# Miniprotein binders against q6w4x9r395to579, part 184

Target 1, 185 residues: q6w4x9r395to579
Amino acid sequence: GHCSLEGGSFVTTFDARPYRFHGTCTYILLQSPQLPEDGALMAVYDKSGVSHSETSLVAVVYLSRQDKIVISQDEVVTNNGEAKWLPYKTRNITVFRQTSTHLQMATSFGLELVVQLRPIFQAYVTVGPQFRGQTRGLCGNFNGDTTDDFTTSMGIAEGTASLFVDSWRAGNCPAALERETDPCS
Short names: E, the ipSAE of ESMFold2; O, the ipSAE of OpenDDE; V2, 0.75 times the mean of E and O plus 0.25 times the DockQ between their complexes.

## First folded at step 14 (miniprotein)

Design se33
Fold by ESMFold2-Fast, scan of step 14:
Structure se33 (fold): chain B 185 residues (1-185), chain A 89 residues (1-89)
Amino acid sequence: as target 1 above (185 residues)
Amino acid sequence: DTLRKLAQVLYWLAVVLMWEAERAFEAGNFEEAFRLAEEAGELIEYAIKLAEEAIKEGDTDPETEELLKEAEKLAKEVERFIAKVAEEL
């Protein structure tokens, strides 16, 4: 199965359900018992555009007990907080430049990530058949049925993307009370 | 330029580790919560130093100033969380 994060804030799930959201947070894209060491794939979204009314993908994170890999729109690749030159290889994960505009993270456990750096930062997630019916997060549950693709972190199937996306936040996003309350004259 | 870009990545990783620390705390795994928060604290301290150095070297990008403010805020949040975890250890 294939899941894509494109055009700033558009997502297409493993079951091919498209949706869009607006948010400035880190979100869980994929959790699964098939990922080793409690692994999870996450996406970082931040403000974009002059008015900050739009949000876009700015980084992808693969987090496990052994590895904490971040790949950013600025072509910075780190593992466990240390910058890495490409190609970068561990026992189960290899990060390398696939083309002049794309980086790839290949794994031994059936997960592949391709990141487009230019002209717009985008991510493409591929999982093997062993993940069927065993995924959760923004990429959906990969069960062949799009009607329950919006299953929240609490296991509830929602009819709208907004409630679904909010349930998969992985970070302390700024509270509304901390926003500027008075725009300058 | 390189300093700011690295500081940004370290900030995002620290945010994720704090989320994991909160999850561990909610599950009653206080030792793991402490360990994750301590790691996040080290990352955020380094991110602050990198952002400050970028500004000293002439980085006038408003995003760099905002990153520094957010990193300083997260550093205080980490300190408060560690104090909270210590009450349960």
Scores: ipSAE 0.775, ipTM 0.899, lowest interface PAE 0.7, mean pLDDT 84
Fold by OpenDDE base, second read of step 15:
Structure se33 (fold): chain B 185 residues (1-185), chain A 89 residues (1-89)
Amino acid sequence: as target 1 above (185 residues)
Amino acid sequence: DTLRKLAQVLYWLAVVLMWEAERAFEAGNFEEAFRLAEEAGELIEYAIKLAEEAIKEGDTDPETEELLKEAEKLAKEVERFIAKVAEEL
């Protein structure tokens, strides 16, 4: 399964459903029992301009009981807030520079993250087949059905992205605005 | 600029940790909630320090001041939460 966060406010789920939202919060991208140590992948969105529609991805965070990794455009921070030189390696996770503009977080448990740093901060999440039907968050449920990708944290299927996205907030933030648009358009 | 950027990252991390702490609390895992909240507290305090340092060094970006304000707000929330969790321990 491939999930992408592109263009500042566009998301394509593991099931290849594209949608758009505008929010300035941290959201759960991926939760799964397949992630060790209660791991979760999160996306941080912030304002990039004056209008409510000017929002962008600014960081990706992987958090578990064992690991804490924040990837932003300029910094990779782990554990107690120490900026790390790459490559950074833990027991199951390696963060390294893939290219001059791309970072990669590789794992031993079937999660891969590629982050484009420039010119636009974008993220690409890949999960193995073992994750099928066992994912939750903005990246969807990876069950091959796009119609139920907007399942909230409470297990309710929504028809629009706004309530879906809001249900996956990891903090106290304003409600997200939605505009379902193909990220490739 | 560098200080602000780092502070911002720490702030985001603290937010995430507090989210986890709250979830732990809701699940009745008070020890874990406490641990996570304490860690969040440390990070947010560091973020505040960095933001303040940036300002002292001449960072005039309004975003830095805004970050500082938000970080201070979060710090208070963390403290309140820690106190709440402590009552359950």
Scores: ipSAE 0.233, ipTM 0.650, lowest interface PAE 2.2, mean pLDDT 90

Design se34
Fold by OpenDDE base, second read of step 15:
Structure se34 (fold): chain B 185 residues (1-185), chain A 89 residues (1-89)
Amino acid sequence: as target 1 above (185 residues)
Amino acid sequence: DTLRKLARILYWLAVVLMWEAERAFEAGNFEEAFRLAEEAGELIEYAIKLAEEAIKEGDTDPETEELLKEAEKLAKEVERFIAKVAEEL
């Protein structure tokens, strides 16, 4: 499964459902029992301009009981706020520079993350087949059905992205705004 | 610029940790809630220090001041939460 966060406010789920939202919060991208130590992948969105519609992805966070990794445009921070030189390696996670503009987080448990740093901060999440039907968050449920991707944290299928996205907030934040736009536009 | 950026990252982490702490609390995992909140507290305090240092070094960006205010607000929330959790231990 491939999930993408592109263009500042566009998301494509593991099931290839595209949607757009504007929010300034941290959201759960991926939660799954397949992630060790209660692991979760999160996306941090912040204001990129003056208007409420000017929001963009600014960081990706992987959090578990054992690991804490923040990938931002300029820094990779781990272990209670320490900026790390790359490559950074834990027991089952490696963060390294893939190219001059791309970072990669590789794992031993079937999660891969590629982050484009420039010109636009974007993220690409890949999960193995073992994750099928066992994922939750903004990246959807990876079950091959796009119609139920907007399942909230409470297990309710929503018809709009706004309520869906809001249900996956990891903090106290304003409500997300939905705009129906083609992520390729 | 670097200090502000790092401070912002730490702020985001603290927010996430507090979210996890709250979830742990709701689940009745008070020890875990406490641990997470304490960690959030450490991070947010460090974020505050970095933001303050940035200002002292001449960072005049309004965003830095805003971050500092937000971080201070979160720090207070963390403290209150820790106290709440401690009552359940």
Scores: ipSAE 0.395, ipTM 0.740, lowest interface PAE 1.3, mean pLDDT 91
Fold by ESMFold2-Fast, scan of step 14:
Structure se34 (fold): chain B 185 residues (1-185), chain A 89 residues (1-89)
Amino acid sequence: as target 1 above (185 residues)
Amino acid sequence: DTLRKLARILYWLAVVLMWEAERAFEAGNFEEAFRLAEEAGELIEYAIKLAEEAIKEGDTDPETEELLKEAEKLAKEVERFIAKVAEEL
């Protein structure tokens, strides 16, 4: 399965449900029992541009008991709060420069992350088939049904993105501003 | 430049760890809550030092001063949370 965070504010879930939001927070993208050591993938969104409502993806975080990896739009990579030179390798995770504009985090447990650094910071999440029906977070539940992709952290399926997104905040942050994709855009 | 960028990353990570510490506390996992909060405290103190050093070295970006204020605020929240957790240990 594939989940994408593109154009600063757009998300497409593992079941291919697109949505858009603006927010200033860290959000849980992916939690799963398939991730080792209570691992979770998270996305940091922060204010960008001159518009007060405009925000964009600025960093991706992989957080577990052993590793706390942050990859930022400024090409800074840290683990456990220490800056790392690429390629950076741990027991189960390797972060390296895939191209002049892309970094990749490869893992031994069926998760891959590719970030585009320019012209716009974007993230692409790939998970193996073992994750099917076993994911939660902004990337959805990967069960083949888009009608429940907005399942909140409390297990409630919502019809709109706003309550869904806000339920996945990993911080004391303001409520996100939802924006539906325009078919004519 | 690099100092400010690293301080911002440390701030983001400290916020997440405090959120996890609060969830652990609510679940009654006081030792885990303490461990997470201590780790967040170390990260936020380092973020403060980096932001202060950036300003000392001539960083006049308002974002750097704002980051320092936010980090100092979070450091106080961490201190209060650790005191609260200590009452349950």
Scores: ipSAE 0.755, ipTM 0.887, lowest interface PAE 0.9, mean pLDDT 85

Design se35
Fold by ESMFold2-Fast, scan of step 14:
Structure se35 (fold): chain B 185 residues (1-185), chain A 89 residues (1-89)
Amino acid sequence: as target 1 above (185 residues)
Amino acid sequence: DTLRKLARLLYWLAVVLMWEAERAFEAGNFEEAFRLAEEAGELIEYAIKLAEEAIKEGDTDPETEELLKEAEKLAKEVERFIAKVAEEL
């Protein structure tokens, strides 16, 4: 299955449900028991330009007990806070430059990430068939049914993207980076 | 230019580590929560140093000043969390 993060804040789930959102936090893209060492794939969104209504993907994070890999729109790759030169290889993960504008993170456990650096920072997630029905997060549950792709972290299928996205917020996001609702509306 | 970019990445990694530390604490894994929070503290202090150096070298971008402010706030949150976790060790 394939999940994509394109054009700033557009997402297409593993079951091919498209949606968009506005957010300035770190979000869980994919959690699964198929990922080793309690692994999770996460996306960082921040403000893009002078309007606070526009947000865009700025980094993708792969997090596990062994690795904390960050790939940013600034073309910096780190693991456990240390900058890495490509190609970078661990026992189960290799990060390398696939083309002049794309980086790839290949794994031994059925997860592949391709990041487009230019002209717009975007991410493409591919998972093997062992992940079917065993994923959770912004990329959906990969069960072959798009009607429950907005399943929140609490297990509730929502009709709107905003409640779904907010439920997958991860990290203690500083107030200055979070979008604010109008208290009078 | 690269100093601010690296500082921003370290800041976001520290945020993610603090999320993991909070989850470990809630699960009763106090040793893991302490380790993760200490790592977050080291990363955030490094981010602060890099942001300060960028400003010293002539970075006048308001985003750099805002990053430094955010990182300093997170550093205080990390210190409070570590103190809380230490009570359980």
Scores: ipSAE 0.000, ipTM 0.290, lowest interface PAE 11.2, mean pLDDT 74

Design se36
Fold by ESMFold2-Fast, scan of step 14:
Parts: structure tokens; C-alpha cells; sequence
Structure se36 (fold): chain B 185 residues (1-185), chain A 89 residues (1-89)
């Protein structure tokens, strides 16, 4: 399955449900028992838009008990807070430059991430079949049914994206909360 | 600009670690919450130093000044959280 984060703030889930972001925060993109050592993939969104979007993807984080990898739009790669030169290898993860505009994070556990650095920072997540029906987060539940792709962190299926997106925040973001709580009427 | 870019990356990681620390605290894992918050504190202090050094080296980008202010805010939140966690140990 494939999940994409494109055009600054557009997301397509593993079950091919498209939606648009409206917040600036860090969000859980993918959680699964198939990820080793309590692993999770997260997406960082900040203000700045190139496609009429106020919100843009600026970094992707892979977090586990062993690794804290951040890949940013500025071509900075860190693990556990230390800058790393590419290619960077751990026991289960390799981060390398595939082209002048693309970085890849390959893993031994069925997760692959490709980021486009220019002209717009974008991310593409690929997961193996073992993840089917066992994913949570902004990329959806990968169960072959788009009607419950907006399943919140509390396990409730929503019909619209707003409560779904907010439930997957991985940060305390007062600016984003204030903006959405006091919408322009 | 390398200093600013690294500082910003460290800031984002510190935010994530504080969220994890908060979750650990809510679960009653006070030692883990303390450890995560300490790590976030070290990262945010380093980010502040990098941002300050960038400004000293001639970085006039308003983004760098904004990052420094946000990092200083987070540093205070970390300090407050660590004090709160210490009460439960």
C-alpha cells in the first residue's frame, strides 16, 4: 500500500481516500504493531504555502525506542539529535540520496519512505502487505474500505477530515488550535 | 544558514519528545517522562545556541529570530514539566 503527502497539504490514504490538511502541527502519519520497538512515522506541517495552501509539509520523523530520525525540507537528516551525512545506515534503516532532489529511507521491516526535496517537499510512504488492516494515523487503516479511513485516535470513524486530523496530533499546538477554534465566519 | 536549518530540525524533534513525555506522564511512567523531557531540554538548549550563533554570524532572516523565540518558549515549558514530574518521583 501507498500513502502520499503532496502539494503542500494534500494526503491520499493507503485505501486511496484523498483529503486536505488545515492545521500546523506534528501529526502521527503511521502507527502499527508491525513497526519494531514502538515505531511510528510522523509528519511536521508548518505555515507556508506554494499551492494556495497555508499549510506545508516541512519534515518527516521516524521515531522508535532505538531511532529518532528526522528528514527535513532543508536536506537535514538527524538521528537522536545528531546530524548525519548520507548515506546513513543503522541495523534496520538506511537513508540515502537517490537523485539530486530525492531522499529515500529503506527499512528491513516493510516500510519505505521517499521524500521529494524540490520544488515542493513531498513524501511517499510504502508499506508491505503485512501492514494490511494494522495501520493507524493520517494514512488510514489500510483495510480496503475507504468509509472508515477517518478513524480517530480514539477508534471512532468520522465522516469528515477535521476531527480525524485533530485526533492524530503529536504535539501541543496552541496556534493551530486557536485558528481552528475561532474560524472566520 | 546550516546552523538555522539544524536548529529548526532539533526544535521539531524536541516538540515530539515533549508530546511523548506528556503521554508517559499520563500513563504514570514518571521515570520515562523525566528522561524524555530531559532529552528534549538538551535538544532545545542546543537549538537555542545554534540559532544564537547563526545570528552572531550574520543571519538576518526573520525566521531565525522567530525560531529562537519559539525555542525559548519551549525551553520554559520543558523546565516547568520537569518540575511537575519531579513532584511525582
Amino acid sequence: as target 1 above (185 residues)
Amino acid sequence: DTLRKLARTLYWLAVVLMWEAERAFEAGNFEEAFRLAEEAGELIEYAIKLAEEAIKEGDTDPETEELLKEAEKLAKEVERFIAKVAEEL
Scores: ipSAE 0.622, ipTM 0.831, lowest interface PAE 1.4, mean pLDDT 81

Design se37
Fold by ESMFold2-Fast, scan of step 14:
Structure se37 (fold): chain B 185 residues (1-185), chain A 89 residues (1-89)
Amino acid sequence: as target 1 above (185 residues)
Amino acid sequence: DTLRKLARVLYWIAVVLMWEAERAFEAGNFEEAFRLAEEAGELIEYAIKLAEEAIKEGDTDPETEELLKEAEKLAKEVERFIAKVAEEL
């Protein structure tokens, strides 16, 4: 299955359900028992970048007990807080430059990430068939049914994207509107 | 510039680690919560040092000063959380 994060804040789930949201936080894209060492893929969204009034993808994070890999729109790649030059290899993960504008993270466990750096930072997630029906997060549940793709972190199917997205926040982040009106902004 | 970019990345991972630490604490996994929070603390302290160094080297970007403020705020949250977790160990 394929999940895409495009055009700043547009998402298409593994079951091909498209949606858009507005929010500035780190969000869980993909959690699955198929990921080793309690692994999860996450996306960081911020209002800066293309426009200071819009939400845009600024980094992708792969987090597990062994690895904490970040790939940012500034072309910074780190693992466990240390900057890495490409190609970067671990026993199960390789991060390398696929083209002049694309980085790829390939894994031995059926997850692949391709990041477009320019002109707009975008991400494309591919998972093998073993992930079918076993994914959670912004990319949906990969069960072949789009009607429950907005299943929150609490297991409730929502009809709208906003509550679904908010349930997958990985951080104590203020809403985008509240952040803009903060007295100390 | 390079210092600020790295500090920003470290800030993002520290936020995620603290979120995981809070979840572990709520689940009663106090050793895991402590481990995650200590890791977040190390990363956020390094982010603060990098942001301070960037300013010292002449970075006048308001985003750098804002990042430093956010990182210092998170560092205090980490310290309070670690103290809370220590009471349960």
Scores: ipSAE 0.498, ipTM 0.783, lowest interface PAE 2.0, mean pLDDT 81

Design se38
Fold by ESMFold2-Fast, scan of step 14:
Structure se38 (fold): chain B 185 residues (1-185), chain A 89 residues (1-89)
Amino acid sequence: as target 1 above (185 residues)
Amino acid sequence: DTLRKLARVLYWMAVVLMWEAERAFEAGNFEEAFRLAEEAGELIEYAIKLAEEAIKEGDTDPETEELLKEAEKLAKEVERFIAKVAEEL
């Protein structure tokens, strides 16, 4: 299955349900028991335009008990706080430059991430068949039914994207979200 | 500017570590929550130092000043979380 984060704020789930949101926090993109060592893939969004309602993807993070890999729109890759020269290889993960505009994170456990750096920072997630029906997060539940792709962290199926997205927000958000009172937000 | 870019990456890493710390806390793994929050604190302190150095070396980008303020706010949140976790140890 394939999930995409495109155009700054558009998401297409593993079951091919498209949606857009205006959040500016760190969000759980993919969580699954198939990911080793309590792994999770996360997406970081921040403000992109002159309007506070517009957001864009600024980083993708793979977090586990052993690794904290961050790939940012500024083309910096870190693991556990240390900047890494590419290609970067761990026991189960390899990060390398696939083209002049794309980075790839390949894993031994059925997860692949391709990040487009230019002209717009975008991410593409591919998972193997072992993940079917076993994913949670912004990329949906990968069960072949688009009507329940907006299942929140509480297990409730929502009809709108806003409640779904907010339910997968990480505990801490960028301070920018609260810096100025926006009467139109 | 490489200093600003590195500081931003460290900031986002600290945010992610705090998410992991909160999940550990909710699961009752207080020792793990403490270790993760301490790591987040070290990263955010380093991000603050790099942002301050960038400004000192002539970075006039308002995003750098904003990042410094955001990092300082997160550092205080990390301290509060560590205090909360310590009550459960």
Scores: ipSAE 0.000, ipTM 0.201, lowest interface PAE 13.7, mean pLDDT 71

Design se39
Fold by ESMFold2-Fast, scan of step 14:
Structure se39 (fold): chain B 185 residues (1-185), chain A 89 residues (1-89)
Amino acid sequence: as target 1 above (185 residues)
Amino acid sequence: DTLRKLARVLYWFAVVLMWEAERAFEAGNFEEAFRLAEEAGELIEYAIKLAEEAIKEGDTDPETEELLKEAEKLAKEVERFIAKVAEEL
């Protein structure tokens, strides 16, 4: 399955349910028992753009007991707080420059992350079939049914994106705003 | 400019470590909570030094000043959390 974080504020879940939100926080993007060492993928959203009136994806974090990797829109890659030169390899993870505008994090456990650095920071998450029905977070539950893709951290299926997104906050942050299509309104 | 970019990444990492520390604390793993919070404290202190150094070297970007304020706020939260965890050890 494929989950995408695009256009600064748009998310498409593994079951292809699209939504949008405005928020300044770190969010749990993907948790699964299929990730080794209590692994989790997180997405950092912050003020963005030339006007700073909206928020967008600014970094992706992969956490496990062994590795704590941050990949930022500024092309800074760290593991356990230390800046790394690319290509960077660990036992099960390799981070490398895929193209002049894309970085890739490849793993041995069925997770792949590709980030677009320019013209706008975007992330693409691919998971193998072993993850089907075993994912939690902003990317949804990957069960082939889009009606329950907004399942909160408490296990409740919501009809709206805002309550869903807020349940996956990883930190003391303000509640996410509803999707806005006109910044002047 | 590199100093500010690194400081920002370290700030985000410290936020994530504090989330892990709070989850460890809620689970009763006080030693792990203390370790994670100490690590977050070291990272945020380093981020503050990097941001201050960037300003000294001529960085006048308001984003750098905002980052410094956010990092200092998080440093106080870390100190408070460590004191709380120490009471359980």
Scores: ipSAE 0.475, ipTM 0.786, lowest interface PAE 2.1, mean pLDDT 81

Design se4 (at its last look DockQ between E and O 0.72; V2 from the best seeds 0.00; counts 0 for: pae E 3.2 > 1.5)
Fold by OpenDDE base, second read of step 15:
Structure se4 (fold): chain B 185 residues (1-185), chain A 89 residues (1-89)
Amino acid sequence: as target 1 above (185 residues)
Amino acid sequence: DRLRKLARVLYWLAVVLMWEAERAFEAGNFEEAFRLAEEAGELIEYAIKLAEEAIKEGDTDPETEELLKEAEKLAKEVERFIAKVAEEL
C-alpha cells in the first residue's frame, strides 16, 4: 500500500483515494496493530500563509513506546529531543539520506517512509501486504475499497473529508476545511 | 533560524506526547500518562530555552515570539496535567 501527502494539502490513501483538506494540526496517518510498541505515524500541518487555505505539511512523526522520531525540513529529532546526524539507527528503524532532497525511514516491520524535503515538503508511506485491512488514519484502511476510506477513529464511515480528518487529530486544534481535490495543483 | 526551527519541532513533539498522555489518562493508565507528560514537559522546556536563546542572539522573526508564547502556554498545561495525574497515582 502506498499513501502520499503532496502539494501541501493533498492526500492519497493506501486504496488510491485522493482528497484534499486544510488544517493546522497533527493527524494520525497510520495506526496499525502491525506496528510494534503501539506505533503510529503522524503528520504535522501548519500555516504556510495568511489564508486559512494556506496550509502545508511541515513534519512527519513516528511515535511508539520505544521510539520518537520527527522528520522536518531541516531537522531530524529523536527520543531525547536532540537533532541527529544521519544515518540514525535504532533497533528496527533507520533514518538516512536517500538523495540530496529525500530522506528515508526504513523499518524491519514493513513500514517505509520517504520524505521529500525540497522544494516542497512531501511524504510517501509504504506498508507491506501484512497491513491489509489493518490500517487506520488519514491513509485509510487499505482494504481495496475506496468508498470506506473515510472511516473515523470511532469506526464511522464519513462522506466528507473534513469530518474524517478531524477525527484523526492528535491534539487540540481547529477544525479542518474540506476542499476539492485538484490533481493538477 | 536553526534554533527556532528546532524549538518548533520540539514543540510539535511535546504536543503529540501530551495528546498521548491524555489518552492514557482517559484509559486509566495513570503511570503511562505521567511518564508521557513528564517527557512532554522536558521537551517543551527545552523548546522554550531554544526560543529564548534565539531571541537573545537576535532573532527578530515574529514567529519566534509566537512560538515562545505557545510553548509557555503548553508548559503550563503540562504542569497542570501532571498535577492532575499525580492525584490518581
Scores: ipSAE 0.593, ipTM 0.833, lowest interface PAE 0.9, mean pLDDT 92
Fold by ESMFold2, look of step 16:
Structure se4 (fold): chain B 185 residues (1-185), chain A 89 residues (1-89)
Amino acid sequence: as target 1 above (185 residues)
Amino acid sequence: DRLRKLARVLYWLAVVLMWEAERAFEAGNFEEAFRLAEEAGELIEYAIKLAEEAIKEGDTDPETEELLKEAEKLAKEVERFIAKVAEEL
């Protein structure tokens, strides 16, 4: 399966459902029992223009009981806040420069992450078939059905991206629906 | 500025560690929750130091002051969480 984070706040799920949202928060992209040590993949979005309605991806975070890895445009930062030279390697994870503009996090457990650093920060998540039907978060549930990809952290399928995205916030930040006000609509 | 950008990344890592600490607490893994929260607190203190240093070096970007306020708020939340976890240790 393949999930993409493009164009600032554009997401395409593992089941190819596209959506866009506007928010400045950390969100859960992917949780799964297939990720070792209670692993999760998270995305950080921040303001990219003069209003909160212009938001974009600024970092991707992988965390588990053993590994904490933040990939941003300028830094790869790990446990205890140390910036690392690439390649960075643990027993299960290697982060390396794939090209002059792309980084890759390769793992032994079926997760692959490619991060585009330039011209804009984008991310591409690939998971192996063992993840089918066993994912949660902004990348959806990977069950082959786009109609329930907006399943909240409470297990409720929503019809709108904003309620879905709000349920996957990691931390104390404003709810996405509170930011949906558009005077022209 | 470089100091502000590094401080922001440390802040994001601290947010993530606190999210994990809360999950550990909910699972009854109180020693792990405590360890993660302490680590988050150390990162937040470092982020605050870097943001303050950026301001001292002449960084007038409003984002730097916003980051400092966010980091100080998170530091208080971490202290409260640590106290909560300590009741279970």
Scores: ipSAE 0.335, ipTM 0.693, lowest interface PAE 3.2, mean pLDDT 81
Fold by ESMFold2-Fast, scan of step 14:
Structure se4 (fold): chain B 185 residues (1-185), chain A 89 residues (1-89)
Amino acid sequence: as target 1 above (185 residues)
Amino acid sequence: DRLRKLARVLYWLAVVLMWEAERAFEAGNFEEAFRLAEEAGELIEYAIKLAEEAIKEGDTDPETEELLKEAEKLAKEVERFIAKVAEEL
């Protein structure tokens, strides 16, 4: 399954449900029992460089008991608060430059992350089939049904993105403003 | 500059760890809450030193001064939280 964070504030879930929001917070993108050592993938959103009324993806965080990897739009890569030169290898995770404009985090546990650095910071999450029906967060539940992709951290399926996004905040931040995508008007 | 960019990354990580520490505290996991908050404290202290060094080296970007203020505020929050957790240990 594939989940994407594009164009600053657009998200497409593993079940291909698109949505948009406005928020300045860190959000849980993916949690799953398939991730080792209580691992979670998170996305940091902050004010846009052009307009402070808009927000955009500025960093991705992979957090576990062993590893605390941050990859930023400024091409800073850290693990456990220490800056790392690429390629950077641990036992289960490798971060490397895939192209002149893309970094990749490859893992041994079925998760891959690719970030586009230029012209706009964007992220692409790929998970193996073992994750099917076992994901939660902004990328949805990966169960093959888009109608419950807005399942909150409390386990309630919402019809709109705003309550869904706010339930996945990893910080004390203002409530996100909903920006629904226009699929074909 | 590299110093400011690194300090910002450390700030974001510290915020996440403090959020996890608060959740651990709410769940009654005081040892875990203490561990996470101490780690966040080390990160935010380093972020402050990097931001201060950037300013000393001539960084006049308002974002650097804003980051320093945000980091100093978070450092005080971490200190208060650690004191609160210590009462439960």
Scores: ipSAE 0.811, ipTM 0.915, lowest interface PAE 0.6, mean pLDDT 86
ESMFold2 (binder alone), look of step 16: mean pLDDT 86; pTM 0.834
OpenDDE base, look of step 16: ipSAE 0.576; ipTM 0.825

